# VHH binders against c9jj37: the designs that were tried, part 13

Target 1, 291 residues: c9jj37
Amino acid sequence: MEPLGLVVHGKAEPFSAALRSLVNNPRYSDVCFVVGQERQEVFAHRCLLACRCNFFQRLLGTEPGPGVPSPVVLSTVPTEAFLAVLEFLYTNSVKLYRHSVLEVLTAAVEYGLEELRELCLQFVVKVLDVDLVCEALQVAVTFGLGQLQERCVAFIEAHSQEALRTRGFLELSAAALLPLLRSDKLCVDEAELVRAARSWARVGAAVLERPVAEVAAPVVKELRLALLAPAELSALEEQNRQEPLIPVEQIVEAWKCHALRRGDEARGAPCRRRRGTLPREHHRFLDLSFK
Below, E stands for the ipSAE of ESMFold2; O stands for the ipSAE of OpenDDE; V2 stands for 0.75 times the mean of E and O plus 0.25 times the DockQ between their complexes.

## First folded at step 8 (VHH; framework vhh_4orz_3)

Design ba2m (at its last look DockQ between E and O 0.04; V2 from the best seeds 0.00; counts 0 for: pae O 8.0 > 2, placed apart)
Fold by OpenDDE, look of step 8:
Order: structure tokens, then C-alpha cells, then sequence
Structure ba2m (fold): chain B 291 residues (1-291), chain A 120 residues (1-120)
């Protein structure tokens, strides 16, 4: 009869503290990482990384080489985020900060650290605010994090005016912007949304070195131009002549809606009001078209 | 100049398989994050798969265990093997390169896309 052993536990805090002291400690380390664009050296322990993370197990291999291992270059992860990852791997705990949590989340995803990913997601949701939400949305869309995406969209719907004025908004990908522009729940007027889209496209144009209209092409179709008053459409046309943003055909379609005094859902031209749409005289005709 | 060109799309019956290819020029795929995204008519563009520079892969839940993203370093291409296709997989599929951002990656280059149609 194999003697039945009983698992007993020591104090967790001293244990974690001891292991934490090994994070980025050259003492007893057997691997050095070169991390981030800043090329920061970070020291670690192969055995700890390998036993805690499959990514590192594969990266570092199992055979101890006779020589000083060459530095492992990880140029895509910021140093602070990498250190957070090490902390988690070493201690099964991590101190997260609002300013770096998305980087840590990205790293967690990259390294296949499911538990850390979940911790980061919970933290992001907890600290979500107008300054963070667009960046969080981008990360969510980039990595297919559906729940986070939903939370971010919902937050932006509730705080549309503020969110659209953030740097994060300007840096969204088209893929991340589209679910926002498709939302009926945005608390913003269409005229403001058009302005925001223009600003977004300008930033993209500069970054991508492409024309504004080209950058905007994937998303402008989601703008509901039919909601704009005739005077606003005229103003938009004039602006569009100076700086092309929206296809002329799309503007013409909006004018047709005015001329016909009806919305045409069948033609795919969005004419539904958003939560923040300001009332205009012609909206009464748009409403009738849906009855 | 950076270019991405998708190929391999077409019509397939439900349960069938397709393999998409993305030929990259102007950069090295093995040094970058590469992704497949798709957009169905009237739906939002959604992320499908990602391959990291280190070779790790990630998938959307909707395609997990059915789709496989891979790369050929010699040819500088990215592939998407799609098995057990469903009508819901009907979409334009895009190859994309993830750009460099300090905090998070966005896509800085896209292909024109390739149409995948799955018939019931």
C-alpha cells in the first residue's frame, strides 16, 4: 500500500516574494532577452519560463548549450510588459497598471498565456474610461476578443462625444471603427460623426501615406448622410471638393432621399437615426418610409 | 512598396476545404504579424487568424480547429487552410500585415481580398 501522503501548504506570500526577486535578476540567470525597440536587456531563468509557458519552452529549447546563450531578441514587446509577463510566470501574480495593461494583454496573447490574458481583460474592463476605450477596442478587434469588443463598443455608445475626441479614436483601424459607425446607439449627431471620420481619415492618411479618400473608403459608406439637412449636405459637398473624403455618389444618394422624401433601406443607404441624432425637419419623411 | 495579394478563393460546398494564399512583397512575413480577416455582406469585418513573428498562431473562436494559418518563409507567403467550411464562412477574406505601434498593433497594409463562397 503506497503510503498516502498529505499535501500541506506553506505561506504563499514569502514564496512569491522570493520568486519575484528573481525577475530580471542576473544572478543565477541563464538567459538574456533583448526586449522592445529600446533593446533593453532582461535576465531570466530558462527552467522557470519553460515550465510555465509553452511559447518559451519552444523558444528556448530543452538542451542546455555548453556556452553562454546568445541573447534572445523580442523586439515587439515593450520592456514593461515583458517584465509583467515574467512576474506572472515567476509568481502567478502580476501588478497591472492602466497605462500598460494593453501591452501586457498583447504579450499574454502572443505567448499563449490564457490566465494572464483573462486577468488583463478583467482589469481593462474595471479601469475602462474614455481615454483607454478606443485603444482597448483596437486590441479587442486585433485579437478577436469578442467580450472586450462588446464592452468597448457599449462604452463608446454611452460616451460617444468624449470618445470621438480622443487620440485613441484617431488611431483606430478601419476594422475597429466600422462597428462603431454601424451602431444605432451612438450618442452623437451624424454631422459630428462625419467630422470625426474626417479627422480619423486625415490621421490615417498621414500614417499610411495614402489619400484621405482612400483611407476613408472602407468606412464612409457607414455614414448616414441622409440624416443631414440640406444645408449640411451642401456644406459637406463644398468641403469634399476641397478635400475628397466621401464618394460623390454617396452624397448624391443622400440628396435623392431629400428629393424623394423617403429613405430607401433596400439600397443599403443607412437612414436610421442614431441615439444621438439631432432632429431635423426631413426626418419625419424618413420615419414614414419605415412604416 | 508593400503589397499583399490574396488568392485561392472560390466556391465550395459545405463541409469542403479551401486554401487561401497571400503573397507579400516589400517586407518579410516571418518578421511580422500576419493576419487573415473576413467580411461578409452586411456584416462587420472580423478577425479570423493571426500568426506571430515567432510562429505562434491564434484563431477566432468561430474558426478554431477548422482553420490553420501558416507561412512559407521561402516564398514570403501566408496561407489559410480552411476545413469543414460552413455557409457562415462566406465572406471576402483579407490578408493583412500588422503595423508597429508602441502599445498595440493595428493593420497597416491590406490586400484586396479574395471571395470565399460556401454553398449549403
Amino acid sequence: as target 1 above (291 residues)
Amino acid sequence: EVQLVESGGGLVQAGGSLRLFCAASGFTVSSNYMAWLRQAPGKRREWVALIYSGGSTDYADSVKDRFTISRDNAKNTVSLQMNSLKPEDTAIYFCAKRGYYPRYGTYDHWGQGTQVTVSS
Scores: ipSAE 0.013, ipTM 0.264, lowest interface PAE 8.0, mean pLDDT 88
Fold by ESMFold2, look of step 8:
Structure ba2m (fold): chain B 291 residues (1-291), chain A 120 residues (1-120)
Amino acid sequence: as target 1 above (291 residues)
Amino acid sequence: EVQLVESGGGLVQAGGSLRLFCAASGFTVSSNYMAWLRQAPGKRREWVALIYSGGSTDYADSVKDRFTISRDNAKNTVSLQMNSLKPEDTAIYFCAKRGYYPRYGTYDHWGQGTQVTVSS
């Protein structure tokens, strides 16, 4: 018995290369995007976008307008990331780079491109380092990418001092910063963490045009002030006078630990050591037992 | 006031080398992501190299293994060492400071550019 037919395949690379040549190519183009803050024109082909992406199918409709179509504005995506999305839609493949992958991932989520999203996630994990990790954490929190979030938190726990000094750390949302401040595995001393939180709050205050103390309010309770020595608490009070960050009530609770010679944990405030906590003389009485 | 001033451009023979410099003022290069971009005649600006605040670097495929971005924190400068230059590297080269989130991959300050011309 003979088969009803045979599937035969041409070489994939020349086919893909031909389609790649249409990316941002005005030849045969029937839609123009104005992309990013640069407002770059990007030429595209409706049939490829619509058949590969429901977001574009709905955005563009089934028929082009008469003559030269009106530009479609996409103001939030950088041109490089948008071109990567187009290349993926046209050829089912795209080269990813560390400098742009988070923007491609963001676009993939926003455009509902599930396969590209998963490919970007795999790439982010592969290239994750101190310089990328906080930006990746922010993207993970923004889009609810739990697996990536866990990887980023673990990485930051292992490289805490370096990560806290990055620009990505200073740009974290309060929601992204909270899981870090709650971690007992953070490899940084509390005095340094207070300084990092102040730096973080200053950047947030400038960006959001809000007082430093207001920016810090959602996260400041996670600072474990009972771990600070009396001289460090006194210095913190002076810094607070010059630039308010931490409510005085929280500092008072830390002083009570010194005065009463017992741990703050019993009052429901965090006072447990972190992996990076440097020893202080008063830490001996934070663990005192009752008879 | 943030300012970026490029220098070091010029005419060079194919296979030659140039070093571009970017003097920054009004901010600290080591606390920021700094980049070089280029614009060839009739083309859009394209990214060439990036140095992260922590010192790691990324390069466009077309310049990988030939160009090196670096910074001098004491002088507050960024440089681009360009080796094995090709005629297709001919462009105006711009130094740029990357903007803050939420616009990853965008730049908020640029220099005026320096011309690099690579002859056959």
Scores: ipSAE 0.375, ipTM 0.753, lowest interface PAE 4.0, mean pLDDT 87
ESMFold2 (binder alone), look of step 8: mean pLDDT 84; pTM 0.847

Design ba2n (at its last look DockQ between E and O 0.03; V2 from the best seeds 0.00; counts 0 for: pae O 4.2 > 2, grease 24.5 > 24.2, placed apart)
Fold by ESMFold2, look of step 8:
Structure ba2n (fold): chain B 291 residues (1-291), chain A 120 residues (1-120)
Amino acid sequence: as target 1 above (291 residues)
Amino acid sequence: EVQLVESGGGLVQAGGSLRLFCAASGFTVSDNYMAWLRQAPGKRREWVALIYSGGSTDYADSVKDRFTISRDNAKNTVSLQMNSLKPEDTAIYFCAKRGYYFRYGTYDHWGQGTQVTVSS
């Protein structure tokens, strides 16, 4: 039996280099994007975009017209990330960098580029460090990237004090902060965690022009105030008078735990120790139930 | 009021070194993402180096292993040590700060810039 033909392959690098030369190149371009906050013009080629990406196929798939198309505005993606996406679409490869990979990942999710998304996720995990982890967690929560979220939470649990002091921590959404505050594995003491939560809420309050207490409301119940000593609770009450953060009711519940020497009611999770909880005298009583 | 003031620019021979400084006021450098950018004549402003709040750093490929970003928290300054300078490094260099909730590559404040000229 004779085969009907033989598949042969040219050299991959010259082929890829030729296609790469068309990235952001007006030669033969038939679409112009206006990208990012700086509104940078980026030239592209509809056939390459449409055949490689269903999102662009739909975005650019209006009925054929004879004229020069209007610029397509992409206001939220940074130019560097958009160019990385184009390079991937044109050549099936792209160099990723720690400083921009989260933006490329965001674009890959938004444009439905499943393979690029997975490649970005693998790269994020490889370059994950204290300075990147909270921003990565935020992206994971925003887009429901469960595996990345688990990796980020685990990293923060192992490097808790460092991570809570980062700029990225201060920028977390309430939704991203909640999994951290619910964790028994955090290696920070509750007094430090209360301070971190106040810092977080102050940043949100200043930027969103809302009271600190309103910003903190979605997350404050996850602070385990029963773990604080009476002197620490008194200090917290004074701080709360000057800058409200925690509802009075929650502080009252913590005082009740001290007075009754119990903490395992319907609020049992908020009184459990974390890995980083420093010992205090009253902790001997927190697990006791009032029978 | 947030202000950034660059200094240390000048004329340098190819292969030489230069150190830029950025004095910051109205905010704490170590609590922020600080960056150096540059703009060559007729070109768009491009990112050069970044120092994260925790102290780690990233560099553009064109300057990797030649430039070093650092900060002095006591003086509230950021610096850029530029070694092995090339004529293509000729540009106005800007120090920039990324605002809270800003995307990568976007900045809420930067200075007026300092000129660096590298002669062949």
Scores: ipSAE 0.730, ipTM 0.896, lowest interface PAE 1.4, mean pLDDT 89
Fold by OpenDDE, look of step 8:
Structure ba2n (fold): chain B 291 residues (1-291), chain A 120 residues (1-120)
Amino acid sequence: as target 1 above (291 residues)
Amino acid sequence: EVQLVESGGGLVQAGGSLRLFCAASGFTVSDNYMAWLRQAPGKRREWVALIYSGGSTDYADSVKDRFTISRDNAKNTVSLQMNSLKPEDTAIYFCAKRGYYFRYGTYDHWGQGTQVTVSS
């Protein structure tokens, strides 16, 4: 009978502390990274990275040889996030912060670190607030993180007015904005939503060097213009003449709804009220069901 | 050092095709957002196409369905296939690297550009 060996465990804390001391320690390192836009040098250990992460295993290779150019440039990850990744790889623990968790999450996703990803996701949900939620939504949409996306959308629905006024909102992609504009649960009036969309499009236009209308084209169809009063539509038309945002055809469809005194969902113009839609006289004719 | 080098420009007749290449060094294109921009004489620089790190693409309306942005990860290059070219497409075309993906960042790096001329 082969003597059954018993696995016994030492204290985890001293072990982790010892390994943590190796993070970014040039004295014992055999690889140097140049990290982030700031080009910060970060020192690490090839063997530890390779055994803990397939990404680094591939990046650093298996053979200790002159063949891997040092330093290794990782320009897309911020230094703080990279250090967090190293901490996790070395110690199986990480201190997460609200200000950097999305970068860490991004790095985790990019490096294929599933456990770290999950830890980050849990932390993001825990610390989610008005300032973080749009950025979190963007990350969720970018990487297909469905649960996080749902949580972010739900949060924004509950805090729509505040969320739409954040810088994060202005920097959303069209793909991230669409789920919001499609939501019946937004606690904001359509007129405010149109204004927010315009602001969003303006920022995008400036950064992408594209016309406002072009940037807005993928999302403007989700605006429910039929909910606006005639005076508001007229104002929108005037503004649209000065700065094109919304296709004229879409505005015309909204006017048709007024003229016909009916909301025709079949015609592609959403007439459904949102949670925050302010009542208007013509809404009586739109048979608008509150879901 | 980060470098972007464009190639593939030239003279082409209207209705013709060109393929532009951008060779990147100092970073991995597959990990970044890469873009093509163009500047015609006397006009402002305009965005043409973007490829996301995840592989998704976006195009200006003026080039949609005619141009295709792609990348070769093995060669660390970005390409712009331009079909059905029009005289209005005449410009210097630039390859650029965008900043962080979760923000509308500015372009961090630019190439020197390659001239595309479309004759009528």
Scores: ipSAE 0.022, ipTM 0.438, lowest interface PAE 4.2, mean pLDDT 88
ESMFold2 (binder alone), look of step 8: mean pLDDT 84; pTM 0.851

Design ba2o (at its last look DockQ between E and O 0.71; V2 from the best seeds 0.00; counts 0 for: pae O 4.4 > 2)
Fold by ESMFold2, look of step 8:
Structure ba2o (fold): chain B 291 residues (1-291), chain A 121 residues (1-121)
Amino acid sequence: as target 1 above (291 residues)
Amino acid sequence: EVQLVESGGGLVQAGGSLRLFCAASGFTVSSNYMAWLRQAPGKRREWVALIYSGGSTDYADSVKDRFTISRDNAKNTVSLQMNSLKPEDTAIYFCAKRGYSYRYGSTYDHWGQGTQVTVSS
């Protein structure tokens, strides 16, 4: 008859504190990373990285480095986010901050750290506000984080005018902007939404080094131009001459909708009102059918 | 030309207060995320405070409730009010502008030359 053993545990906090002291500590270090665009040196310990993370296991291999190891370059992760990842790998805990949590989340997804990813998601939802929400939406779309995406879209729908004025809005990809432009729940008038789209396209053009019209092309069809009054459409045509944003054919279709008053043909998603659509005289005709 | 010029540093006794200013030119502070960072001798540059384009703010734990970041859009300046100063706050303080980045939201693309803050015990 074989004896039964008992698992006993020491206190977790002193154990974690001891391991925390090794984060970015050259003592006993056997790997050095050069992190971020500023190329900051970060010292680490291969055994902890490899046993906790398959990404690092594959990146570092199984062979120990020489006495003078070469640096491993990680150019796309900010230093603060990388240090947070190391703290989590070493201690199974990490303090998260609103200003950096999206970068930690990005690293967690890229390094395959499922638990850290989930902890970051919970934190993002807890601290979400007008200033963070568009950046969070972008991360959610980039990595297919459907629950976060839905939460961000709902937040923006409830705080539309404020959210559309943020820098985070201007930095959205076309793929992240599309769910917003398709929403009937936006609390913004279409004239203002056209202005927001132009501002977005200008920033995207500068960042991506592409023409404004090219940046706007994937999203402008979602603008509901039939909701604009004739004077507003005329102003848009003049603005479009000076800085092309919207294909002229799209403006022509809006004029055709006004002229024909074909409610059943003109009443697609592009002519449906949004929660924030301001009333105009012609809106009563958009629901009318002719025979 | 984008420029950031810090001022307001100096020597102050522990427990005292100091206000730093950052004059910006070549861009609009209210359309950008602006930050203060600091670097003590022999230490890595660390983030201190951030003001978002919408006006919300974040602070490092070591300065929370003691420092306040703010901006004056008419003067195109950012400031850092530092209260209850400690000797550990001794550092060169830098004003920084965040660049546009879809992945690196905390990446700073322009920096000032810094202003020295020294807190005596």
Scores: ipSAE 0.356, ipTM 0.742, lowest interface PAE 3.8, mean pLDDT 86
Fold by OpenDDE, look of step 8:
Structure ba2o (fold): chain B 291 residues (1-291), chain A 121 residues (1-121)
Amino acid sequence: as target 1 above (291 residues)
Amino acid sequence: EVQLVESGGGLVQAGGSLRLFCAASGFTVSSNYMAWLRQAPGKRREWVALIYSGGSTDYADSVKDRFTISRDNAKNTVSLQMNSLKPEDTAIYFCAKRGYSYRYGSTYDHWGQGTQVTVSS
């Protein structure tokens, strides 16, 4: 009878603490990373990285060289996020913070660290607030994180006015903005949404060095201009003359809705109410269903 | 032109307090993520505190409950109140504007020349 060995476990905390002490420790390290735009040196252990992460296994190779390998440059990952990744790889634990969790999440995704990714996702959901939600949404959209995307959209729907005023909102990609503009559950009036979209487009225009109208083109079609009162449409037209944002044809379609006293979903102009849509006189004619 | 100018540093005894100031120009502090970093001699620059655009704050564990980051929107300034100072807090303190890449994370795209804080034992 082969002697049945029993696996017994020591205390986890001292073990983790000991390993944690090796993180970024130059005394025992055999690899150095140059991390982030700041070019911060970070020290690590090849064997630990290789056994815990396929990305690093491939990056560092398996051939034992006699010398300290040349610094490995990782210019895109912030130092704090990288250190968090190392902590996780070394200790199977990580301290996460609101200010850096999205960076850690990004790194986890890039390095193929599924467990760390999940931990980050759970943490993001737990600490989600107005300041974080748009950035989280962008990350979700960028990496195809569907559950996080849904949670972020839902949060923004509930806190629309505040969310639209954040820096994160202004920096959203068109792809990330579209789900929001398509939502019937936004708690904001269409006039305010148009203003927010304009601000968003202005920021994009500055960053991308493209005209405001070009930047806005992918998303402006989701604005429900038919919900605006005639006076608001006139004001919008005037603004549009000064700074083109919305195609004139789209504005004309909104006027047609007023003239015909009917909202025709078939004409491609969304006229459904949003949760935060303020009532206007002409809404009586649009048979606007609120879902 | 974006500019950050730190002030308020100096020599203080252990247990003492100091308040740092950062005057920003070329951008609006209230619409950006602002941070304090510090670099001790022979050590790496480390993050100390962050204030979100919405006003929320975050701190490194080493300074939590001792330091407070705040901003004055009217003056376009950021402050760091440092209480219960320790010799380990001796460093050059930098005010920084944080940028964010949704693909690659965040970085500090602008910082000042720094202000020296020395805590004597």
Scores: ipSAE 0.021, ipTM 0.369, lowest interface PAE 4.4, mean pLDDT 89
ESMFold2 (binder alone), look of step 8: mean pLDDT 83; pTM 0.834

Design ba2p (at its last look DockQ between E and O 0.71; V2 from the best seeds 0.00; counts 0 for: pae O 8.7 > 2)
Fold by ESMFold2, look of step 8:
Structure ba2p (fold): chain B 291 residues (1-291), chain A 122 residues (1-122)
Amino acid sequence: as target 1 above (291 residues)
Amino acid sequence: EVQLVESGGGLVQAGGSLRLFCAASGFTVSSNYMAWLRQAPGKRREWVALIYSGGSTDYADSVKDRFTISRDNAKNTVSLQMNSLKPEDTAIYFCAKRGYSYRYSYGTYDHWGQGTQVTVSS
C-alpha cells in the first residue's frame, strides 16, 4: 500500500545559510533601519520580520507606504545586537558572544522574542563570571528577570571581593545595589564595603550630575557602621568631612554603640554580621540590648 | 583629556608576528573595558578583542588562539600580540575604550584612537 504522505527535510545548514545571506542585504530589501548611536543603516525584509515577531509586525504594519519608505530609527540598540536579532529571526539561530549577549538579551525582551530571550539567558548563565555578573544583575533588575537576578546575587555573594572591584559594580543602579547591601551573605568586610559604596556613589554622581550624598542616600542606611572599629569610624568621619556620603546621624548611632558598649539588634540589620565580616574586639558586645 | 594612541603597526609577512600598543591618558586602563577593533578597506569595522576591568578577555573567532590582548597597568597601556598573521588580518587597528554604561547603553565605545595600519603580505 502506498504511503499517504511523508514529511522530508533538506539539510538545515544550507537553508539557514541562504537566509543568513539576506541579513543586512539590500537585495529584495523593503525596509531600512538606522540603528544605534552610530546611526548605522541596516537593510531588512518586512515579510521575515513580521512573520517572526509581533513587535516588528506592529511597528511596520501590513501595508508598505508609497514609494521608498523612510528609515526606521532604533536609537537604543547597538548595531551588533540588532544584527544578532535579525539573524535569529531569519534563520532561527544565532551565535552569541559574551561581550554582546546582554545587549541581545535586552533587545529580545524589548521585542517580545521569548525563545531568543531564553536562549540568551541560558548563555549568560554559562558564561557568567566576575567580570559580567554585575552587568547581568543590572539587566535582570531592569527587566524583572527574577531567576537571573537570584543567580547573579548568589554569584556575587560567593565572589564578593572580586565583584565589588569591577567596573560593572560601579555602574549598578541603586535598585540593583540594594539587594547586595541587604545581604548577610556578602563575603566582604564592612570597611571595604563602605569604600566600595563611596566609589559607586562617585560614579553615579558624575553620571547623574548630582552630589555624591544625594546619589548615596537610597542605599547608605544598609551600611552596617556599628561593625566598624573606632579607628575605622574615625577614618570614616574624616573621609565624610572631605566628601559627604553618610548622614552624620548614622555615624553618631554607630559611636553610641561603642560608647554604651551595646548593640541594638532590635533596630534591624545595622549590627548584623555578614559572612565576610572580620572580627573586631567590640563585636562581642553588639548582641547586647540597650539598657 | 581622554586620549588613546595606537602604535606598533607595519608590514609583516604571512605567518609573522606583530605587537600593537595603545597608550592611554586621562583615565585608568585597569578600571575600564578596553578593546581592539579593525577595519579592512571597504569593510565595516569589526571587533577583535576585549579585556574587561577584572582582567578576563574575549576574542573574535577569526583571531582566537592567534591574538592575545593584555594590559600594563603601570604604563597605562593596552597591547595586542598578533601571531600567525594572515593576509586577511590586513586592516587599520583601533584601540577603544568602552563608554560608561548606565542603565541601557551597554557596549558603546566612547573614545577611539586614530588607528595603526597592519599590512600582512602573502
Scores: ipSAE 0.387, ipTM 0.754, lowest interface PAE 3.6, mean pLDDT 87
Fold by OpenDDE, look of step 8:
Structure ba2p (fold): chain B 291 residues (1-291), chain A 122 residues (1-122)
Amino acid sequence: as target 1 above (291 residues)
Amino acid sequence: EVQLVESGGGLVQAGGSLRLFCAASGFTVSSNYMAWLRQAPGKRREWVALIYSGGSTDYADSVKDRFTISRDNAKNTVSLQMNSLKPEDTAIYFCAKRGYSYRYSYGTYDHWGQGTQVTVSS
């Protein structure tokens, strides 16, 4: 009977500490990365990376020898995020921070590190606040992280006024903004949403070097202009003449709702109230119910 | 034109305090993520502190509870109050603005000042 060996475990902390000391240590390293826009040199160990991550296994090659020339350039990952990835690969632990967790999450996704991804997601949810939520939403949408997306949308619904005033909001993609504008649970008035959308579109226009109206085109249809009072619509029209944002046809549809004293969802003009919609006189005719 | 200009650096004794200033032009500090970084001789540049557009702050562990990042919206400036300074804090300190990224929803530092020297003597 072959003696059955028993697996016994040493202390985990000293082990992890020892391995952590090798992170970005030029001593004993056999590969150097050039990381981020700053082109920061980062030192690592090929064998550790290869055994812990398929991405690095492929990147660094499987054949013994001077196969992959050092340095390896990774220009898309920020240095701090890359170091966090190394820490995790070396120690199976990572210290996460609010300022960098989304970058680490992005790196985890890109490198196929599922466990690190999950740890980052848990951390993001735990530390989610007004400053972080829009950026988190963008990441969620970009990588198809459905649960995170839902959590972010829910958070923004609850903190709409504050969230819409953040830089993160202004930097959202149209794809990330759409779920918000479609929500009946936003705690903000439609007039404020229109203003926010304009600000958002202006930022996009500047960055993308495209007209404001063009940038806004994918999302403006979700604005519920029929909820606005006649005076507000008139003001919007005037503003729109100065700076085109919303198609004239959409504004006309809103006026039709006023004229007909009827909300017609079928005509493509959403008229459902949002949680934060302020009451107006004409709302009594729109058969609007709060969901 | 975007410009960042640091000031307030100098020589200080260990245990002393120093306040750095960063004057921004060409953009609004209150609507952006602003950071302080530092680079010691022969060492890599490291992150020190960040202030979010909403006013929240974050710090590296090495400076936590000793340094405070703040901004003056009226003056369009960012400050770093450094207390209980140590010789290890000796570095060139840089003010930086985080840039825009559609792809990754995080910003890299797209604008830097020239830096200000901080020297902490034993």
Scores: ipSAE 0.012, ipTM 0.217, lowest interface PAE 8.7, mean pLDDT 88
ESMFold2 (binder alone), look of step 8: mean pLDDT 83; pTM 0.840

## First folded at step 9 (VHH)

Design b01 (framework vhh_4orz_3)
Fold by ESMFold2-Fast, scan of step 9:
Structure b01 (fold): chain B 291 residues (1-291), chain A 120 residues (1-120)
Amino acid sequence: as target 1 above (291 residues)
Amino acid sequence: EVQLVESGGGLVQAGGSLRLFCAASGFTVSDNYMAWLRQAPGKRREWVALIYSGGSTDYADSVKDRFTISRDNAKNTVSLQMNSLKPEDTAIYFCAKRGYYGRYGTYDHWGQGTQVTVSS
């Protein structure tokens, strides 16, 4: 059957330290990566990468010829994140930092490193704050990380005003922004949310070279314009003439809610209040509790 | 036109202090992620400090508790206060602005750099 014996272990720390010394060490390297925007050379060992990671096994297994191998270019992964991945593959341990953890998480997902992914997720939750949360939400939505998405949405709901002012918010995809705009728990007033959506659309329009209205189109239906006072709607109409953001028909439906004293969510005029909705005179005529 | 101009570099003895300044024009520093990076002769360019748009900060382990990044929104400047300087801190220091939809370490605008030399 099976041989009789006792498994014994050497000390983990000296073993790990010896392997860590091989990270980015050219002396015994057999592959060179050119990593990140700064084009940093990183030296590595094919056998360790291939044994520990199917992504590298496939990437390095296609290397041709018996000559001196050409460097492997990985231009989009930051050098710090790539070195963290190598540290993990070589030593089964990694030091994670707030400033780089989302990039390490991204690489772990891309390279199929499930254990590193879980370690990064645990760390992200612990260091989650106003500056990091929108970027974390984007990573969660991009890779379908449902638990992280729920944690990020809940954090933004609790810290809405601060989160909406971050650069991370301005860089959210429409897909990542939609869950926030659908939330009744956002602790922010609708007038401020409309301003935040316009800023978001302006940044997207400039970077993607598309009209503001086109960038905003997937998300503007979630804006609850019926909550805005008449003066605020008038100001929005005037801004909309100068810089189109919201279909004129949606603003018209909000005015109809004022005239008819009811919401019309089926026609893009939702009237349900959010946690941060400030009271306005006309709110007494609207059923803000409508499902 | 976007422009970043560094100043404040120089020669200082080990244990001394220097304050670097980055004057920005063509954009607002408080709306962006601003970073300091450095490159010493024979070493890779390394990230030193980052100030987020919301005002929180992060530092490389090598400079933590010695360096402080800050911004002056009224003057549209970013500064790096460097205390307890070591010979290993000798490098050209660069101010950088992170690009939109850019990953960590991806910057769309850089200054020319300012030389810091720490003598032993």
Scores: ipSAE 0.636, ipTM 0.851, lowest interface PAE 1.8, mean pLDDT 88

